# VH-VL binders against Probable pyruvoyl-dependent arginine decarboxylase (pdaD), part 4

Target 1, 139 residues: Probable pyruvoyl-dependent arginine decarboxylase (pdaD), of Prosthecochloris aestuarii (b4s6j7)
Amino acid sequence: SIFPPQCERISVEEGLKSLSPGEITFAVMARNSTNEHGRLIASSIGVALPADESVYGYLSEHHPYGQTEEQSGEYAEDLAATMLATTLGIEFDPNKDWDEREGIYKMSGKIINSFNITQSAEGQNGLWTTVIACAVLLP

## First folded at step 1 (VH-VL)

Design Rb16 (framework fv_rolinsatamab)
Fold by ESMFold2-Fast, scan of step 1:
Structure Rb16 (fold): chain C 139 residues (1-139), chain A 129 residues (1-129), chain B 107 residues (1-107)
Amino acid sequence: as target 1 above (139 residues)
Amino acid sequence: EVQLVQSGAEVKKPGSSVKVSCKASGGTFSSYAMHWVRQAPGQGLEWIGGIIPIFGTANYNQKFKDRATLTVDKSTSTAYMELSSLRSEDTAVYYCARDRGYTVTSGSYFVRYTPFDYWGQGTLVTVSS
Amino acid sequence: DIQMTQSPSSVSASVGDRVTITCKASQGISSYVAWYQQKPGKSPKLLIYAASSLQSGVPSRFSDSGSGTDFTLTISSLQPEDFATYFCQQYNSYPLTFGGGTKVEIK
């Protein structure tokens, strides 16, 4: 699927180049949109995860969904939504605010859509498969 | 609550190098770009470059790319600017500043910076023989 | 590089006056302009970003207008504490560039 227009400027390539072998962490990329009065109405936060067996093993230990690319995508979506909420000062809990029927997060009367895209690329440490998640606060 | 505290004034000879530190406290260090801006006495502001700690990559003003090196130490929440091959024209107050956030532009190696919401107190670097 | 041409270089005004400072970009920068205030001996302070958003804690007498290439900072009723130099900045593209500054002298 294609990111919403608010998310289309997230760069996977920049995120991957920022990861060092000693840093099993996320590369976070963000974009903010404002309305005509300068108030924030949409934020897009992208998270790129390296995808090798050791990283997926680590994610399984620290995230209950385990080691697959699908589970990493869901983890990235939760993280993107959490970072968007944090940026806006909104309380967020993925376990309580996810609506399975609608496939969306609902926070403090606001609606957050979260999407993920998986892409394979070769980095400094060989083949990386990244999942990019983007969370958008709906008006 | 966010504070940026810079190292003290320095007097350097032409041809030498200077390294200025900027220690951040009271906020998230890794997610915000740290910029360096200089101001010669009685003059305007000139951007040297910026670095995003979480990415570890820096963007430079072409005027300074051959002489400036921006680094960070995430463990101490400290940003550094090193400027080499100093000349008398480099005499200025050097500021570190944090931007409000950042954005990424697809198809570019550059991260979009935002305006600077917190500034260090400045470090006077005097270059004289 | 995008050149930011700021005018006037200085202005002298009385308390209560409306002061306008203009900033012209050498090419389109959308709304990616910010304004800073710098008082003698102190670091710059962010006043306005994204051509319309007032930074928290900044008095409402400060405002900006414009888009594309022409921008104006307005101080609707000048106060004694507004004695300072004001700078515009574009953050549309690299390198980030500042205007030459406008010194506001309160007399």
Scores: ipSAE 0.000, ipTM 0.513, lowest interface PAE 12.9, mean pLDDT 70

Design Rb18 (from Rb12 with heavy chain E50G G99K R100G S103Y S104G W105Y Y106R; framework fv_rolinsatamab)
Fold by ESMFold2-Fast, scan of step 1:
Structure Rb18 (fold): chain C 139 residues (1-139), chain A 120 residues (1-120), chain B 107 residues (1-107)
Amino acid sequence: as target 1 above (139 residues)
Amino acid sequence: EVQLVQSGAEVKKPGSSVKVSCKASGGTFSSYAMHWVRQAPGQGLEWIGGIIPIFGTANYNQKFKDRATLTVDKSTSTAYMELSSLRSEDTAVYYCARKGYSYGYRFDYWGQGTLVTVSS
Amino acid sequence: DIQMTQSPSSVSASVGDRVTITCKASQGISSYVAWYQQKPGKSPKLLIYAASSLQSGVPSRFSDSGSGTDFTLTISSLQPEDFATYFCQQYNSYPLTFGGGTKVEIK
């Protein structure tokens, strides 16, 4: 599915540079869209999971490797959706809200206009370089 | 490398609650989802739910959603499954299980199981 | 919910036999199926998951095939340590669901 224009693209390189070494075995990248007064109007999240040692020295050092793009996709989508919902204070149930055929969650509430998750077929050796989950907040 | 060690067997009365612990050692605790699966005597495996420790967020099988509560204590690398309003059909071995770093919720590591017997 | 129907419920076999266990999903699950071995009184042990990913230490006589809704676990030449119950599991969508199990018994 096509993400709304309020959802900004996420760079894996930028996201990885924002992480502190340690407990994290994956990288989560967030992008927020704000209006001219600084109010949050949309949020997008991507997740990078280890692929192999050749992707980035940082990933090989801090994360396990050897995952394929296919093997990373489902976990990354669930993780991104969970983190997005948590950030927005929304209760999220992947079992109830997942449309298996379309690969999309449809969710609406008082604080969101739309909530979408989509798997990018584009990546770098199992790393996702684009938006995985997006929420557009009510005006 | 990764080991999961569960609390001991419990005998409970109908209507009570049970809380099973699962202590992880080896590897990183917070970033890998911990799941709970039960097996009634002579029966198959049934998924209860899973929790991502770093966020404290849990997903439940609808069958257990009103009775099960999954929690973690990151300081002790311990996950907990509490099941309330126990019935005789809840008699089962309860397992904690964790995925490896590879994609998908298949379970590379399993606790030894905790037998919960519900009887009058 | 995706239902996993496993057959047969039990099979009697001799050492050296080829054993085939089938698992059928009620909906398409791509290749997102895992296979477990469980011996009496023990926890399940992961054998195979996604594609040809054989778990470390699992003998090469174990193999899987299938995509979509129909999946098969094959033991090419049954050994004494292989007498156990086998379960399939889908991890395509929540709730995670398991097959009913197949008990491989000595003939």
Scores: ipSAE 0.007, ipTM 0.528, lowest interface PAE 11.1, mean pLDDT 72

Design Rb21 (framework fv_rolinsatamab)
Fold by ESMFold2-Fast, scan of step 1:
Structure Rb21 (fold): chain C 139 residues (1-139), chain A 128 residues (1-128), chain B 107 residues (1-107)
Amino acid sequence: as target 1 above (139 residues)
Amino acid sequence: EVQLVQSGAEVKKPGSSVKVSCKASGGTFSSYAMHWVRQAPGQGLEWIGGIIPIFGTANYNQKFKDRATLTVDKSTSTAYMELSSLRSEDTAVYYCARDSKTYTVPGSFTRYSYFDYWGQGTLVTVSS
Amino acid sequence: DIQMTQSPSSVSASVGDRVTITCKASQGISSYVAWYQQKPGKSPKLLIYAASSLQSGVPSRFSDSGSGTDFTLTISSLQPEDFATYFCQQYNSYPLTFGGGTKVEIK
């Protein structure tokens, strides 16, 4: 529920209005955060899925982790970390670079922590479950 | 198969801006990065930047960072490049090109890579 | 930025010739290099990626060798359709950079 200060909260509502009827998206909006020197410090991603599909219903082929809110959070966190790594130009595999003991990603001398919050938003095609995740570079 | 179709040639005055479109058909639009590369007459290729539609975020060559804006419209499978503050040195053919790697959590992601499909190019001429 | 230097800038060759084009990176790029062919008025076409992997549909007369900083594109027996400009590209580090190109011209 508490988004770190490095993370910019994003609104996915505007992006949801551009979706075609019945379309499922795995990311609607994204932002990079930089420090005073222009160095990347965090990446935020908003992922929207139809409420029924993300929790109870048939999951589309676009949702890789199954039918729980926890798995939607994992997916969004992995996407945020992937976006951060992509922006840094470094090799990253969330399945291999996750340190289960410390609950962080470690790769190429970088330490990344991740956070998420889940909420609902109204879109053109009805109610959507929105997960907003952020990946943060640790000092 | 995948096809990238770009908007037509443009003639612009110095100081103006240009916006080039690239419509993708066939294959999956959202999972592949779309890149923009330019080629001045008789010169080599120069990378402007890339955007990953599923993330909505773009990375730029520092040379173009303050003038280039990359966007996508996922509903129409169209990528856009806007270049502002045009100079005569910006006269070039501008290409959109699809990155060969998918950007999904399953599997490894390293970075932007090489380009498996290219648009036909858009000639932008900047002259007074 | 990683600078990619191609040599020669141009080469005149005949059908059946073996053509060699070199590409030198200013820093180590492992095997993260690709090669493109561009014909006049056309978009570049991917030939080779990851230094040695031939793109599907590309003739086996095209090959690349090298790793680290020095890479060589070889056309073992030049065909009429091979008269074009060839570019190398590194994708080890941002920004992505291309070589200056080598024009393969008919003698």
Scores: ipSAE 0.012, ipTM 0.587, lowest interface PAE 9.0, mean pLDDT 78

Design Rb5 (framework fv_rolinsatamab)
Fold by ESMFold2-Fast, scan of step 1:
Structure Rb5 (fold): chain C 139 residues (1-139), chain A 124 residues (1-124), chain B 107 residues (1-107)
Amino acid sequence: as target 1 above (139 residues)
Amino acid sequence: EVQLVQSGAEVKKPGSSVKVSCKASGGTFSSYAMHWVRQAPGQGLEWIGGIIPIFGTANYNQKFKDRATLTVDKSTSTAYMELSSLRSEDTAVYYCARGRYDILTGYYTPFDYWGQGTLVTVSS
Amino acid sequence: DIQMTQSPSSVSASVGDRVTITCKASQGISSYVAWYQQKPGKSPKLLIYAASSLQSGVPSRFSDSGSGTDFTLTISSLQPEDFATYFCQQYNSYPLTFGGGTKVEIK
């Protein structure tokens, strides 16, 4: 899995206690797929790798009602990148941070904020978003 | 390392409900889907549904959507399957099984760990 | 629903034999097929996933080939512990569906 197994068992606060603000690099990817009812779902994940071998993770899931596959994927990517950047306190610019060759957002910055592990919200057009964030120190 | 332990056998009357538990230990709970599969005596495997603990949402086989309810208690790493309006043809061994939720595709992966099974007998 | 048709329903074999079990999907499932082994009174055990990936701890004598609609599980040089029932499963779309099973029994 893209999230290390440790992420599922620890709080974000525990993972961040031993980290200093520093430069990190991270990427966000999205996929479009269809659930059992033929409705599009879009899932995206952001991963950050600080220089001191810790890992940060972020998941965004969308259930678009009436969106095209391409629109769903773009929305999920932008939201995951924005939420990851916001929760970690990193500046994000979608026009500058998109990597055309890899088809992902690549970003770098300093951790200036702590982040929560869950958030859910429903938007217009029947879209809803569930956000999961995780941080962990690797052995 | 990962172990799924299910509740014990049940004998139920037609028209009643049964609730089977599946407690996960070792490994992780939240980001994996928990699925329920049944097997009638001498028959094959039939998927009932799956739930993703981090979202609290469940997907069901249409055959069971009117009667099955899948829930989780994240604080105890326990998944539950409740099946109502029991009929004699519901007599089966019920398994819980873990599958990874592929966050990039939104698909479930195959079931890498299984509970020991719970025999549910529906008889008058 | 995608129907998985498994054949044969049973096969009698001897230790050292090569055993093949086929599984046919009613529509294309790409490589989203898994194989399980079940011994009497026990839960199923995952052997192979994604049509070619061997689960950790599973002996290399188990292999799968195929894509699209036709899949084959092969057990090279059957061992005594391999006498069991085998099931294929598609996980391409909901509902998840299984083949009818193939019992591999002693000749």
Scores: ipSAE 0.005, ipTM 0.520, lowest interface PAE 12.2, mean pLDDT 70

Design Rb9 (framework fv_rolinsatamab)
Fold by ESMFold2-Fast, scan of step 1:
Structure Rb9 (fold): chain C 139 residues (1-139), chain A 124 residues (1-124), chain B 107 residues (1-107)
Amino acid sequence: as target 1 above (139 residues)
Amino acid sequence: EVQLVQSGAEVKKPGSSVKVSCKASGGTFSSYAMHWVRQAPGQGLEWIGGIIPIFGTANYNQKFKDRATLTVDKSTSTAYMELSSLRSEDTAVYYCARGTYRYTGSSKYYFDYWGQGTLVTVSS
Amino acid sequence: DIQMTQSPSSVSASVGDRVTITCKASQGISSYVAWYQQKPGKSPKLLIYAASSLQSGVPSRFSDSGSGTDFTLTISSLQPEDFATYFCQQYNSYPLTFGGGTKVEIK
């Protein structure tokens, strides 16, 4: 099945207030299909907490290459995950954190400050005002 | 295979409410949005709204916002659309449809599977 | 609201003909357009999404071209099962909106 998953829009204030400083596990989605090599695409990035058969995640509404799928292009496999990890202050290793069976990056770390996204360069430019909450059907 | 099965036809009086159900099978319910689209006899398609079952969050077409209520029962994999204050111009076939998209983002939905439709007739 | 203007309202065609249906958005929708086929008494069926992606199981004679505001659905060689009504849909923004439909009729 192709990622990304089903999503809804939530405000930064609502989404990030639910994430207390502490240890958390993240999942970042990548485009994965029978006809394609695994890829990261624009907006295929999120923070997710494992929940049985589904994983809930938070995604930025920012689309760095414009508003069309055809104009967004493909990202390097680790770009979206690196951006998220950097924003949250989490160490990321693409070779260690990639789960080939699920086609996602599974990473864990400690969130130092739930306001980091708002304080980032994107937040200062008004790009992180809304976070998209997503549900992922795990394979 | 994915299947959406809707409740049967209804005949309602003006001013009343109708509640249509849509039961999903094939393990798709919690992972996809469920949307509602209507079609008046001989006319085109009109979007009413959509709900994400996993969160219970609904988005509505402003035209229907004050009269439509979308809900889900995750235990039975069933979505519901309730439309109140019915008028004769609400006579239509009402469809549930699974919302999907290729890339992430809010509001970016198209419909890959549809229910069979429920005819709602509003008459005196 | 983004208005989707579809033309023609109806077209008469014979088996083997190339049929084209156009859809114009009142503002830019990039490639966020989908096309549906509806046969009498049945639910709509997804044909194409993201302006160019063919839905699994849909014959390759169906294709779309266009971007921005102008889109065209093409049926390269009309078959008997293709006589139906076709609708375009934008999904760039809420509310989601559909074109008025094009009925493809037998000549």
Scores: ipSAE 0.000, ipTM 0.524, lowest interface PAE 14.8, mean pLDDT 69

Design T11 (framework fv_temelimab)
Fold by ESMFold2-Fast, scan of step 1:
Structure T11 (fold): chain C 139 residues (1-139), chain A 123 residues (1-123), chain B 106 residues (1-106)
Amino acid sequence: as target 1 above (139 residues)
Amino acid sequence: QVQLVQSGAEVKKPGSSVKVSCKASGGTFSSYAMHWVRQAPGQGLEWIGAIIPIFGTAAYNQKFKGRATITADKSTSTAYMELSSLRSEDTAVYYCARVRYYDSSGYRYFDYWGQGTLVTVSS
Amino acid sequence: QIQLTQSPSSLSASVGDRVTITCSASSSVSYMYWYQQKPGKAPKAWIYDASSLESGVPSRFSGSGSGTDYTLTISSLQPEDFATYYCQQYNSYPLTFGGGTKVEIK
């Protein structure tokens, strides 16, 4: 609902998919604030979010954005978006790509070749849930 | 300012393994991807693989799949490349090189390189 | 995998000459880079994003191209330009380099 009807949802849990060359928009949803027992809950909509406490601990320990330990749960989505953007060669700026109205990160870029998402740390741990891919209009 | 310092030259026998280190100084180690590239004597450049230290994620050239292992130790700001089952054709200078992945410019290139480590594989 | 073909493999030119080297990709590339390597030294970043010069690179160097065809040009060759130049794509894994072009001063 958040995306135009022409956007495709890619379920990583139902089988890893390669991304084809082209311009794609991805989305990362914010962590569910009703998460129980201090763990991050993977969203059914998004690019990647830590699904369990072990990965949350890893992200908190590394503090990739210079945030304090108390802020780790609020920046995990930035890290997940950064990981995907880096893997795909897409420019990503957390401050510019955040959609305040919908509470998601939207990033656009060129998919330059087919990739297997298992190369991400989250893919290796089975933490990816959903990627939303939308075709970008070419001029 | 930023410097990548690699371990010294090695001489190895066929079938053995070698582990080359690359210590970063003068910058934030975890903010960069570290890549490994080799160059056989008189030949061109060949990409081996890379690691993003903060994620522990490594990617490899299929040619080296199963033989190369790239790791990083954030506490010592050191990246490692281990190559097993060595053959004479693995004789080369091995370079580490960094790529900044938080740069908002979006350009992904090897901005700083180590001095290189000569690995000689001979019987 | 994206294959990069550089031409020529080597060339000899005099100081002041215009030098052109080409890099052809087996499929369309948006992220193309050039590196300069002098004998016995590690490569040095030279041109990024096809046409942007790295800090400290003399203005006699230029890059151009898009899609599958890219070019590095030296408008007036100098003695310090003796080196091997490599193109490199950062579009897909595995990352690949061209075979290199040796620029030798006559």
Scores: ipSAE 0.000, ipTM 0.512, lowest interface PAE 13.9, mean pLDDT 66

Design T12 (framework fv_temelimab)
Fold by ESMFold2-Fast, scan of step 1:
Structure T12 (fold): chain C 139 residues (1-139), chain A 120 residues (1-120), chain B 106 residues (1-106)
Amino acid sequence: as target 1 above (139 residues)
Amino acid sequence: QVQLVQSGAEVKKPGSSVKVSCKASGGTFSSYAMHWVRQAPGQGLEWIGAIIPIFGTAAYNQKFKGRATITADKSTSTAYMELSSLRSEDTAVYYCARGRYSSSWYFDYWGQGTLVTVSS
Amino acid sequence: QIQLTQSPSSLSASVGDRVTITCSASSSVSYMYWYQQKPGKAPKAWIYDASSLESGVPSRFSGSGSGTDYTLTISSLQPEDFATYYCQQYNSYPLTFGGGTKVEIK
């Protein structure tokens, strides 16, 4: 499904409380980076990048739509650029320091159906893509 | 592979406090939720609370609110649980556990447990 | 607080038997999680999201259910399966576990 995720930013206390049916929470941190792709860490739903890994680096190794390595590289660059531009408010610039941004998000609606495939290798990559797409809603 | 290693067994007097540590290796520490669960001898599992280390803020089961303090040190990949005003009914094995996919509240990896005995 | 009731609290079975244990929630939950615990050891993640097996869990295990009723089934019990199994809910805090079902050798 090409359905964009629906999510909202919530407090840390809210994120550790009970959820309504069809809801899930996750934590996101985008770090300052002196390298060209920035860094994104997503947790709570079990998707985590090492502190020294870029979004592009992670996605080029992991193919969220089951695509080839070449196709995955193209999607990873596009997704990383979109995430950096919309979430961090910074257009891609490989020589620029990136600000640290953080938040906890609650996802609801049709997104929960996608997590039924999370346990497969394809589902794990799809979950990461969902988390990144949700993050682009940050102001 | 992720591994959680906890501090050793403790024997405490009633009214004292205990602080248990949980060191994570083999995975990303700061971005996962770390939970604390206890089990009294021959009994079931009871959730104490959790922390997401990147934010440093913890949530607690109301039963332990005011007595439990959960903290994390990102530089050493270590989570801590301190329990004060100990009573004999606090005698239990204390586990740390990591949250994962689909929910921060599902525990995919567990520490080996720390036995805390409260007696006089 | 959501309370989880496991049935039975204990059962005796022989190698090769089909074993079914149930977990009933006091109110509807979206998913259920199961843990296996052997004497003297930490619980081990076993089934997540009601029906998905953790890596390394034998295919003779399965989970099913929705709403308030969830089940863990072992299609052909093996000696290494004798343990206590706990269910856990994630929809309401405090997080809660069932009382456990002890699977014993007959």
Scores: ipSAE 0.005, ipTM 0.536, lowest interface PAE 11.4, mean pLDDT 69

